VHH binders against F-box/kelch-repeat protein At4g38940. Designs and how they scored, part 24

Target 1, 370 residues: F-box/kelch-repeat protein At4g38940, of Arabidopsis thaliana (Mouse-ear cress) (q9svj9)
Amino acid sequence: MSSPIIIRAPKKQPPEPPCLISLLPEEIVVDIVARVPRCYYPTLSQVSRRFRSLVASPEIYKRRSFFGCTEQCLYIAISKDQTSDIHWFTLCRKPNGQQFSGTTASDHRLVHIPTLPPMPMHGSYVGIGSNIFVMGGFCNWKITSSVSLIDCRTHTAQTLPNMPKAVAFPVTELIDRKIYVIGGSDTLSPMKSPSRIMMVYDTDTEMWQLRARPDWEAGKKWFSSVVIGGKIYMRTYHNSFVCDPNDTSCDRDEVLHSKEWWSACVIDDVLYYYDVRENCLRAYDPKQRAWGVVKGFEGLLPVACKWSKTVSYTGGKLVLFLQKTEKTEIWCAEIAVERREGGEIWGKVEWCNVVLSGNFHIMDCVAVVL
Below, E stands for the ipSAE of ESMFold2; O stands for the ipSAE of OpenDDE; V2 stands for 0.75 times the mean of E and O plus 0.25 times the DockQ between their complexes.

## First folded at step 5 (VHH; framework vhh_7z1x_3)

Design t65 (at its last look DockQ between E and O 0.36; V2 from the best seeds 0.00; counts 0 for: pae O 9.8 > 2)
Fold by OpenDDE, look of step 6:
Structure t65 (fold): chain B 370 residues (1-370), chain A 125 residues (1-125)
Amino acid sequence: as target 1 above (370 residues)
Amino acid sequence: QVQLVETGGGLVQPGGSLRLSCTASGFTFSDYAMNWVRQAPGKGLEWLSSISGSGSYTSYADSVKGRFTISRDNAKNTLYLQMNSLQPDDTAVYFCARGPDYTSEDWYTEYFQHWGQGTQVTVSS
């Protein structure tokens, strides 16, 4: 029984209990709330209207920044039953190992964000600061050029001017406050990347630029990409490339391509991806041009997974999502990685548990700072 | 083996109604989005409608929106398409197609991995 996305109807707010906190000056309350981990904001919002308003206010986040209480938060684009739209979830981590009161659920869970509308699949999803850019994609068997901006502080979305061209399934990366949307499909075929253009969005000028797409693999589907040192590493089925977005020349990297890297992330200029076939975390060092296996956490992760997604997190950590073959469970692990003397990379699983159950598919994961 | 069998097609007059059925086997039906697509003579494949595995989400092409209704009965492993206000332009072979599995998809495969033999729908006076 596929657990319905419990769109919990906003519970009628019980009458606000007389709270002494209401007597405190607003500035003091802001200072207090700003120091509270964001994972508790949903709970706070249930305490009073004042708290609800406060946690949704831009002011609280300014104050958080001022106090150095900013947090990296993960937002996950999820498709239910692989329909033409995605829904947004956020990873709620319990600080200090405390379980969320009242739920038999695991310490960590994906929480649906109902205030965000469904959005096109297979678009570009890029996190910048506290915002997520949602660009293009596939909706109702149409490719769109639409651009939405999600404010993750308030969980609201606004429409921005369209991209110059409608595309789905592009390679998208952020470099120096520029969003590079490379290739993609401008047809209904998701298996090709026929677009011959690269669209570049400058976040400072808020303008799009069109550039010629590099033609190293014209028409081919991109499977994965990452940014290391200002260069874009990209993979097709046949080849992996290292490209300077400002240069039309790309270098083929056979060593990189020797592994089927997918949904990779970068930590300290090292590329990581989880190989579900071999049940290992692999690391590619571009400087050494060599693959390695991250050591130290064998047997701690679920097996029989068909899909993995990695995303870099703060402090030399990565978050790993794993979907089991049965498609009924999404697992998440936080792994700290460190390079030791001699060049070996070691990993420590800090936690690993089911974060979502049901017929869900992770389409992407975006990190923001809040 | 994945099998999809469409039924319910036939000859209908303009303005008439028809209900198509698709029976699925060989996979967990509720785990997949299902689609109706059609192919008219001399034309390409046209997507019409999709429904999520649970049935909670539906989508329609503009060409059929308001006229066609997609539904499913997971207990019976059956997909339905209620077609109302049929027009001559709706004449085509209608196919039930399973949605792609993006988590396990071979990127060189077609978007629709599995579909049935189709059922002919003819709208004519």
Scores: ipSAE 0.006, ipTM 0.313, lowest interface PAE 9.8, mean pLDDT 84
Fold by ESMFold2-Fast, scan of step 5:
Structure t65 (fold): chain B 370 residues (1-370), chain A 125 residues (1-125)
Amino acid sequence: as target 1 above (370 residues)
Amino acid sequence: QVQLVETGGGLVQPGGSLRLSCTASGFTFSDYAMNWVRQAPGKGLEWLSSISGSGSYTSYADSVKGRFTISRDNAKNTLYLQMNSLQPDDTAVYFCARGPDYTSEDWYTEYFQHWGQGTQVTVSS
């Protein structure tokens, strides 16, 4: 028995739909389109040249902000075939709770943005508003001080003034509209100690300041960080530390360090990371100094993964990326988390599927508001 | 155990050509980007070229762009550097280096863990 062939389109294509919306004033059309979820903008661009121009217009994004219709969009820095540069992809996500429904696993995927140039890897990637700052990093065995700004409304990039120092592999965090770049290396020398200088970029003044790095575990490298309550939580291979960026002292947290909390995110002052060895989502409450396991989705996520990354998302959710050990598959899941009576944290997998296949590796994930 | 062995170095006249080879063992060769790096007498390390795991993407230092070509044969676990229009300033020890395992917690150290012993190239008179 052969598989049936399904014909979805007639031999003669139907005429284009009438452009009734072309009779509306421009202001009204802008107001309508601004209220449409961004995931439908590619579809809208197919309706007419007017819509194609409109959905790329800065005016739409101003109107979305005015109406409070902005949404958090994820941009992913990916190494293609293990090159030393990153290429930008975006995660296409469908809104939950739509009246029409019909979302399937195939509706979620990583889409390459070919208009953006390759950029250095192992640098700082920070989302602020509708923009991504790309700072420093490593390209062609050189550590750079270059700064680029990506406008996510248009997918264009521009060059900004360089950082005071070249740096790769730093800890980078955004606190109160200031970007803190801590540690890292200015040369490809395994014998060189991490930088003792902290660089701070004030996004309001557009100025860099050099500050003395807090005297924390001198000579150690920092590899992972999150911000909770205005403090930077950092993990090295040997220790985990809590730092106030306005203080030179640091506090060790041995309970926090008891787990390998790489590529973590924060939701409601709780730290989350995915443990690929035990196939569970772990949560750390810094007020109680205790680790817990998120319940409610055992067996729903792929196993035998070698890498994970969590990113916080609006509405008490996180996005989890997983890469399989035996396959060139990148999986993605959206997980809603909630704290229940008794302090237990429960999770619900909203969706989970393969979002990218091939010789690709996720280097970082950045959230912007569009 | 990871091993990288460079061959093909030697003495060549200015304007001449030379092909270097690097044979890899102890890992899945096609899963890693590969690099050529050189060190001239009394100078630091200079990166020359990189090639992606599949061979689809290449990059070159400005000093060798248009003269050197990097390639790989994943079936033979071998990396190549075709060197044309050689100049006296190309005299150096040439090293084969494996790119990092991006799943490693210490990506920085990975850039230096897996290098060959080097092969001498001399461009003279």
Scores: ipSAE 0.402, ipTM 0.716, lowest interface PAE 3.3, mean pLDDT 82
Fold by ESMFold2, look of step 6:
Parts: sequence; C-alpha cells; structure tokens
Structure t65 (fold): chain B 370 residues (1-370), chain A 125 residues (1-125)
Amino acid sequence: as target 1 above (370 residues)
Amino acid sequence: QVQLVETGGGLVQPGGSLRLSCTASGFTFSDYAMNWVRQAPGKGLEWLSSISGSGSYTSYADSVKGRFTISRDNAKNTLYLQMNSLQPDDTAVYFCARGPDYTSEDWYTEYFQHWGQGTQVTVSS
C-alpha cells in the first residue's frame, strides 16, 4: 500500500501527550521515514521541527539507498513570462487510493521551490544522484561561466568553481561519470560562430578540462541531444549526427533527421519525442535505423499543442509535458511504453492532467534519485 | 517586418526626468516580453528593465531600480520607460528590444534581433 502516514501537529490546542511514534527509538523512526515515498516528505516536514530536520538529513537518504527505497524525482526549470532566468519546480503527486485527506487520483502539480533562487536560463542542467548541476547560461542577459550545485535533499544551492569558459545554449550530456559541454556561445550576437570547445567535467575528480572539438560541425548551433550506447545523438537545423566523444567521430544520420526531433528522451536504447504537429509520439530505433509511431493512446492526450518536452522515467516510462497554443495551461502525462510482438511499440497513459497554469515555459527537466 | 521605433530622448539636467516611448509594429505586441537596454559611450550594452507580455511582471537592473519604471499599453502597441532622478551616468543611447519566442528551439537566431535604432539621452550640467 502506497498511502502515506500523515502526521499533523496541532499547534492551536493545549499541549497533548506525544503520539505513539514519538515513543520509538530514533533509529526506528529514521528507518520508518526512510521507507516513506519522497512525495510525502513535505507533509512530514509540517508535522514538527523534528520531522522537518529528519526528512532533510543526509542520513535519511543513505538509509533510503540501503533499504532500496530510492526513487526518481523530477525537477523542472521554468521561465516565467519570458524573463532571463529560470525558477525550479518539482512534480508533486498524491498517492493512489487516498483514505485520509481525499486525494484525487492523478492530482499532480508542478510546485515552485521557493528556497532556490532564480538561476541562469539556457545553461546546462544535469542531474547526478541527488544533485543538479546548473552551469552557464544567462544571468541578467550576460553569458556566464558560473556553476551552482543544487542539493535536492535540502533544496539548497552552493557555488562551485566556474567552467573554463562562459557559454550559453550548449549541448550537454553525461557519459560515464563525465559531463560533456559542447559548443554554445559566449556572445548574444547571431553572427558569431558557436564555440569549437568541448568542456569536460569529471565528477570523480571535480575538475574541468578543455578539449578541442576536432570536426564536429563547428559552424552550426547544436540544440537537441540524447545519449544512446555511450554516443551522443545530436542535431542542428540542417542535420542529425551520431558522435562518439572518445574517438572524435561524428557521422550524419539522414534517417534520424527525417523527423524534426527535439526534447527527446531514451528508453531501452530507443529515442522518443512527441510530434506536436501530428499529435503522435514517435520512436527511433538506431539499431534498425527506422522511425515508428507509438500506438495505443489515440485521443487520450490534449491536442493543438505548440511544444513538448519529454524525460525518461523508471520502469519503461516517460513523462511528457505539453502546452496548448494558448499560453495558459501546461499538461503532463506519464506514459508507459513496451515493445510487443512484431516490433511495434505501444504506449499506455498512466495519468494526464494540467499541472501548471499561467505564462510559464519549461526550459528543461532533470531527473534525480532521492 | 518587425519594427520598433524609440522616441522621447533628449538633453536634460541632472535630477530631471524623461519618458521614452517605443512603438511596435509587424507582430502581435502582447505576445512578447519587451525590454529596455542602453549603451553608454565606449561601453557595452546594459540591460535595464523587462516587462512581460501581459504587463503583469516587471524586473529592473539594480542601477535603475526605484528611478525607472517600465510600462506598456497593449492597445496602442507602445512600450514606455519613465526615467526619474537622471544623473550624468545615465547618458546613453536607449533601445527598445523585443524578447524572443522561447518556444522555438532555434530562438538563438531571434535573440535580440528585433530592436530599434535607439534614442539618445544626454544628462549634462
């Protein structure tokens, strides 16, 4: 059963005897809380100062790992009303089968994280473990080399050493514990060529290295990427490429480019993106070098959307964000995909609802493990 | 096709006020955030203020906060900057700039591509 234990402290009443859970040894309370799904931690933090401190402690997250109770949580970088910064939100949900507070199934929301300051837009946002690296981008319409590390356990941020170069609009991917920041620009002028520099951050040594890009299409902007099998799949306006960062090779893939893919994710070595023009979820299998359409959810998603964003989720699932042509609603759907006999890929919509309203634009979505 | 025309600049004494206007055409004005930027002699561009498409959200650079007020009239396709307590350091060419369409994956080519020729503001004893 996934229903939470909800404990609310009554602050307006005369002092009452402690509840039963306060009589348990601290070690047992820690183990109980570690097994609670992360989506209930905000509720627990409201019960008392003790629980607020506990759900934010590093020990809880170590215990969650020990018990196998970690989970992926989604953090969404959102531009409000086209300003030069982003604000962090998290996808929050209520458990299925609510018996206490009347939670609606599929009542998901994007919730602003007020303890995180606005951060640069159009940078690199990479989730590693329970942390998010925020690197480069714009700050007050100036391109920066700054690096911030968000601790998603506490929703706090700290400054790390700068990147070797300031950059905005790079392609960024994590491969084998290294963050590759490729291309981008250090100026707002469209007449300047994108950088021929590749910056590599080693998460083990915590050091940056500059590397020259040998011949990756240096004069073009790269604006969409995924990683499949240790290779970076990227596209410009004109071409799509498969690049191996270890041997400097970068090969054109005309079949991949036959669809204008963007904001894609990868599940089981298959690239997925949502085609808002045709209202379908497309899948590219690089082993077969062929596009297909995911079947099984006709009419279950909103139509007349102007953009989409996909992100991989555990268990053969993806999360899809959609915004209708009116700038009033952001929709979110969780879709489970599976390959069936005959090679067709089928999808099942687990839930779909409006998660945020207003003039908001999703810039990126980052998964972390908590 | 997009046109932005700034007016309202001029010579003013320290402590004085000016109101700049920017008339927009060639696009749906209310769909875009608008910006004021300036360039002082021998210096780079300095962002001053932004206003959302609806006008509900504004932001200001620290250098002008409390002295400058951005506003817009979407019925007249006009952006305004009220400048008070002007000082010699405010001498610059002031530009009106349209924000990009951030829903485009290739907005890089539209970033600050649409601004006017500017209007000169000179603050001199």
Scores: ipSAE 0.109, ipTM 0.525, lowest interface PAE 5.5, mean pLDDT 80
ESMFold2 (binder alone), look of step 6: mean pLDDT 83; pTM 0.851

Design t66
Fold by ESMFold2-Fast, scan of step 5:
Structure t66 (fold): chain B 370 residues (1-370), chain A 125 residues (1-125)
Amino acid sequence: as target 1 above (370 residues)
Amino acid sequence: QVQLVETGGGLVQPGGSLRLSCTASGFTFSDYAMNWVRQAPGKGLEWLSSISGSGSYTSYADSVKGRFTISRDNAKNTLYLQMNSLQPDDTAVYFCARGPDYSSSWYGAEYFQHWGQGTQVTVSS
């Protein structure tokens, strides 16, 4: 004879105080996580499956925007081989130089995003809000009119309608939510003149327009551009120009052209670039039409570099990338700049570290807001 | 200093073959894409072929596709162009050219900054 057995429900241990957050409503957890700097999100994803799901959700980024807690995040397009497709990396910035268990000695590094597919080289890469627009370029030596959108909240890519014309090597600028794609080439052949068209993409209407570009530099290649006050400042080897994209008129600026301002950025209507020959940060004020040298950090940055790139950053700062001539090292520095009483511009190096080692080439750097 | 030296040109009969070589010095050869470009008498420059720094990717102009083969030996700092089924209109000076320095965000005013002196190829009876 079998006796009846009383089945008791398993007893659960009371949660520890650190486990109390697992008992909070999801909306409260989302509110808390939205206020955490994004550089801690990889660490949060290791705490629990709940946090892992939350940091990958669109809800977190909507909440960050609602609270005004968004951050400017840098995405860097890198090629390992000069004719290969590019891969996306993000700049991981850790506050206060603190080390987490299992991390490398450097608090700042470029981190590969393996979930994103390789992208065409020498196309246009533009950050708008939390997205990167990828337009044109070449893949396997074929120039494309393809357009893709990368959602930096999820690290996913989707295809959008093509550009009117295939193009590589253009000058590309964002003004008032419109992307201006100027010049470039439909072939990879040497000595071919750049395209005489300008393509304009309106991000609100999602429509492309074809426009004639100013013809004053027809047949010349464009190598550097920035936007100041809604005007495009452009440099070729022979001249520097200031153009209103709506008026197609362009004025030469001989003072601006007196310096080799490659890979420049703009902070508070002042143009900055790093001169690797003279090892100094130069600034151009278009209102005064004068070049100056940024003071206060001479000798604090790596020397003997073959290449530099500056990118504007929130809070009156820039990020400077430097590549050593005889080393497979990419250095990165964050520099705060300020205008002082005499009109002098002073800089402070907040940090400077090797961020990537190996034979890598930075193709572009894109800022998004997350 | 960057130097590129082409060799292997000469006179060849129609339907014949030639192999051009380009020896590079003054830079890390494997870091750069390499190109072959020609200039026929009285004509402009014509790009023929490119090869990536690793050698993994190649491209050809339609005029030479299927007849010419680009290759490289990074251990020897040498670029090659194997030319088969040569025709009289392949007569030109052939130049080796280094691709742009992609470590920079910008490339130079023209696609190639460094060229060799060229080697003459003449296809005739």
Scores: ipSAE 0.006, ipTM 0.359, lowest interface PAE 9.5, mean pLDDT 78

Design t67
Fold by ESMFold2-Fast, scan of step 5:
Structure t67 (fold): chain B 370 residues (1-370), chain A 125 residues (1-125)
Amino acid sequence: as target 1 above (370 residues)
Amino acid sequence: QVQLVETGGGLVQPGGSLRLSCTASGFTFSDYAMNWVRQAPGKGLEWLSSISGSGSYTSYADSVKGRFTISRDNAKNTLYLQMNSLQPDDTAVYFCARGPDYSSSWYPSEYFQHWGQGTQVTVSS
């Protein structure tokens, strides 16, 4: 069933004395709070019942969007000891009185969201606006066709119409407001071929469509993917493929496959992943079909790591998660990347520290705009 | 090469008990979570229980919670399932399966690649 990762007792505040802010029109209070950085919202929720209600209101997030005050927030799906339960965490920055743009020197931590229900393992997670779509996966080794929508403004979940087929371990990508679910399996039996269909969800019409699958070798499992230029780049253990989702053909890319680009991200049409064996950030340019190494941060990141995950982040940055081999620690770093003079890619580590300790592992990371 | 071998199955009366064992070789056993899964005649796979690499954390399906106990002996590279209060509906082939290590969350094929051959449990009078 459920294995609790972090238990937080629900805290109910006592009745508050009258607050002078209650004399302001609601529209004025909403305008004020919308301009406050989201990292202060937990503190605001302690000021009054009105503020506690307001920071959880959809209205505040509409107003943030109107004022251009939205922030990209990372939500991380995490399992303890890789059992069947997935719990949501968010990457939080501690307010420390420093400027909100540029250099960060504050503590960063992964914080458990106890109000969200446990999610199926190895499902698909897609961030669209302020929402996370959760599709498929398995719980207690039963593969599901269920679809849920997580509203990150309120930390609530609701059910949506099911997928046409149950699936776990698919390639899932968002292209032009459509979610493509390719491959995967409807059974956990070994030696079964991946799904022979592609399912497409149109977020505008809210309808699923079954389509012919891309042309790929039977018996291969899909394990990693990114989108570049409207094409889906996929890695299995044996091959890497470049597929146009509107065409049933996929082309192999042997140069791309020459590196183990697991859990990669894309910034400005360049693919990035962190190589834990060589302790370097690698970049693939699909136009040149060439790999390069990102320079400029040698010795600044933990070494002797078992795994890595990169996620693209606002402002030409990526967030890198690392797990050390000899410790139950998840490290996180924010790295700014830029192409310089001779075509070299240079990186700058903005911050790097331990964000979660214990027998946890990251299943996925989703970016939303709040 | 990774190998998992289940033993301990057999015929038991309703209300009886059995202890299944799974012997692992070809990998560092304590680095991996382990699972018990069964398949009843004419049914799909049903996950029953998981245990962490250290043995400190366990999970159970509702259908077996309170009746089955998962355990492991890392010194012997062996996984166990103690089955009590067996019912005719527990008749199935029981498999052990390797989960990924604590830090390999993006190698999903770990769940598909490493299964034992299974051991038959029949609960009948």
Scores: ipSAE 0.005, ipTM 0.357, lowest interface PAE 9.9, mean pLDDT 78

Design t68
Fold by ESMFold2-Fast, scan of step 5:
Structure t68 (fold): chain B 370 residues (1-370), chain A 125 residues (1-125)
Amino acid sequence: as target 1 above (370 residues)
Amino acid sequence: QVQLVETGGGLVQPGGSLRLSCTASGFTFSDYAMNWVRQAPGKGLEWLSSISGSGSYTSYADSVKGRFTISRDNAKNTLYLQMNSLQPDDTAVYFCARGPDYESSGWYAEYFQHWGQGTQVTVSS
């Protein structure tokens, strides 16, 4: 029989120092989080309820603005099937430390925002600051004058006073903090010409004005438009026009019209669109009045696509959406463009991958600053 | 050569039922949303119902919600409108109309670009 040896318990070591970030005043935590790229905010929201509340607060987005840490975020209006209302998706960049280096592949996805209600399609969708204005369009085949404001910081929607007139399929452009809503239709009748009235919303005064629209050919309701140098560049099936929104007259541009520049964007006063038939990115310089092909990325994008949409993006870049002839696949690519010696334009594909699978159709894409 | 032909109209008593049919030809029927629209005597066009190309999504005007059912048979290139609990105010010429082609081109055409001739529905005692 042996007697147990009694060992005196050692004194407890001092506890580990608390995590430094948990000891910081709230103001300093806000400062730190504001400097974190927004792509990490979903991960931060999983750490605690406090962090979840913080990344959704208006305060964090005001702090980001103060520090110059804002970034452009793309919000995409998508219809699932031809008669469904618009649902909002975000283009999310997911950093992946396991990604193979040296490839253009990335973990980009379109992610549905379930907190936003379905909204009318074929209306006006305009990004201003951290907000999206949703104006007019079709809801259950009724043309509406309703206006909604989406706060992209909180993913909430608010109802605003209606437009003076209901309209769908307008040309809509933002110039000098004014939203110009031009043409379109107030009825579902295919025999009616586009509206001869222009509606202008001043974002500073929060007031609507009715004006005579610029004089362009009455045609099919599907139009393409961009803004360059404070002028609206517009394509119909029959003509391309360059219009001053404060003038009722438009000049025709036959060189611009020589290409089918649907769903175009503008970077540094140059118009870009993707030609799905020839699988190339085309650029129009209004100063030279000439079309060129963007060089440097031949064979890097998907082929056999039935439509494309380009959107301008931060840092002299463009985001390109492509839908393959097979109905279930939407591709997205980010392309950096630069003008080189002699006026030649070169592009570099930063990434390219499938961002949404299923019977989805992109109706519009809106850039906001968050 | 897009053609839409409505049938199934007629005289019916209040509270009765009718089933309208629209036979489509000259296009791939399943690629297009389809619509029912009516025009009552002395009044403008009223949209009633829409159905997606797949048939998975439907929408209805408040005036007919719960009484009318839109459906389609893509194998037969036929659109249907089942009308129940008919009222005198439902008296109208009923048209089918082709919606936009989101499936074939990605370009959105003008709504109601192609219409049928219409079929007369009269609700009377």
Scores: ipSAE 0.012, ipTM 0.386, lowest interface PAE 8.4, mean pLDDT 79

Design t69
Fold by ESMFold2-Fast, scan of step 5:
Structure t69 (fold): chain B 370 residues (1-370), chain A 125 residues (1-125)
Amino acid sequence: as target 1 above (370 residues)
Amino acid sequence: QVQLVETGGGLVQPGGSLRLSCTASGFTFSDYAMNWVRQAPGKGLEWLSSISGSGSYTSYADSVKGRFTISRDNAKNTLYLQMNSLQPDDTAVYFCARGPDYDLSSWYEEYFQHWGQGTQVTVSS
């Protein structure tokens, strides 16, 4: 059955009720959005085309800075199936719409940023202000000297001049607005010794310098590192070192080395890492040269994990990522830490849930200020 | 213990074809990217090809693009390299290697820490 052709003019539609947001001047909308935590911006972008444009606008981030409403946001570099294609995700909090007897319910998840291009694997990712510097690594199984700048306000990427040398698997740290790229390899050969040259990028002058690396025995293994008090704390298979990159010598720390402190973070000059074998958060105090176990959250975190990563977060907190051995689940927890009288460190799990499911691997986590 | 065993090497004439196999044990094969690497007499290691754990993504060195095909059978824990249009300069020992380990215990270890013993390929008349 075909419908007959109606030649009548349609009746004028009644006006739709105006959207509440359309009644507000642009300046007021910008002021409101600037005061909203950034983790809600993906949700806001779904409300209207106007909001999608606003949350990507540099004006919002300028307004946030003006109001003193900036916050530290986490960007996570993730590989699928251990490929050379790295995609960016951000950690977002979503209200789950339910609250029971004084409990604030929340849903945390990793949200893919589809507008950013794939990044090289095993390169350097450094957050400075609202930007992420991406340097070196390998792409399509070739080691690169490429440098990219990601603007986290707009989620756009810009190509910068290359590093002096191609490198993958370096130790990379930010000290006094200079990026130190130490060691690593220019080939994927397993037996090659790490580079003897250190590359230093000055973010103020935008210039690269080549320097001899500090005098320390690195061995043939790639390294783990953190910065405490302007010094680089590094772990190799054989030793852990405390180095000033501008000095000619490094001190060995045998107590620090007594734990396998991979993927560590620093809060108030204390080094933290999660021990997946013992299911505990360990803390190293470099002033006392002593390891302790963080107390207060027994049984609250998932067990039987093969991998962990900690990232420092504002307010004396860290974010912990855990990957289960038997499941394609990435868990995330926010842990507040405090030092009590007597030197004991206590932790409180603010939340813990699955943030990403599938065959994904976290390559690095970068904090920016937005 | 991780074990990788390569087979299928031998003597072939220029223009010929050969299929290499690598059988893996001691780990969950489908969780790892796999690689083929070769070493010609008196020369360094040359990476040839990689395949993702799922098999959905492959990459090739320019020297072998269009001639070699990497594939895997996760049900059989086996990696393959189909080599066509072989040239005398393809003469080398061929190794399979497990990709990077994102387990906490090996996060900063060498990229190709787990290698097979290799299989010899000789391209000669």
Scores: ipSAE 0.012, ipTM 0.388, lowest interface PAE 8.5, mean pLDDT 78

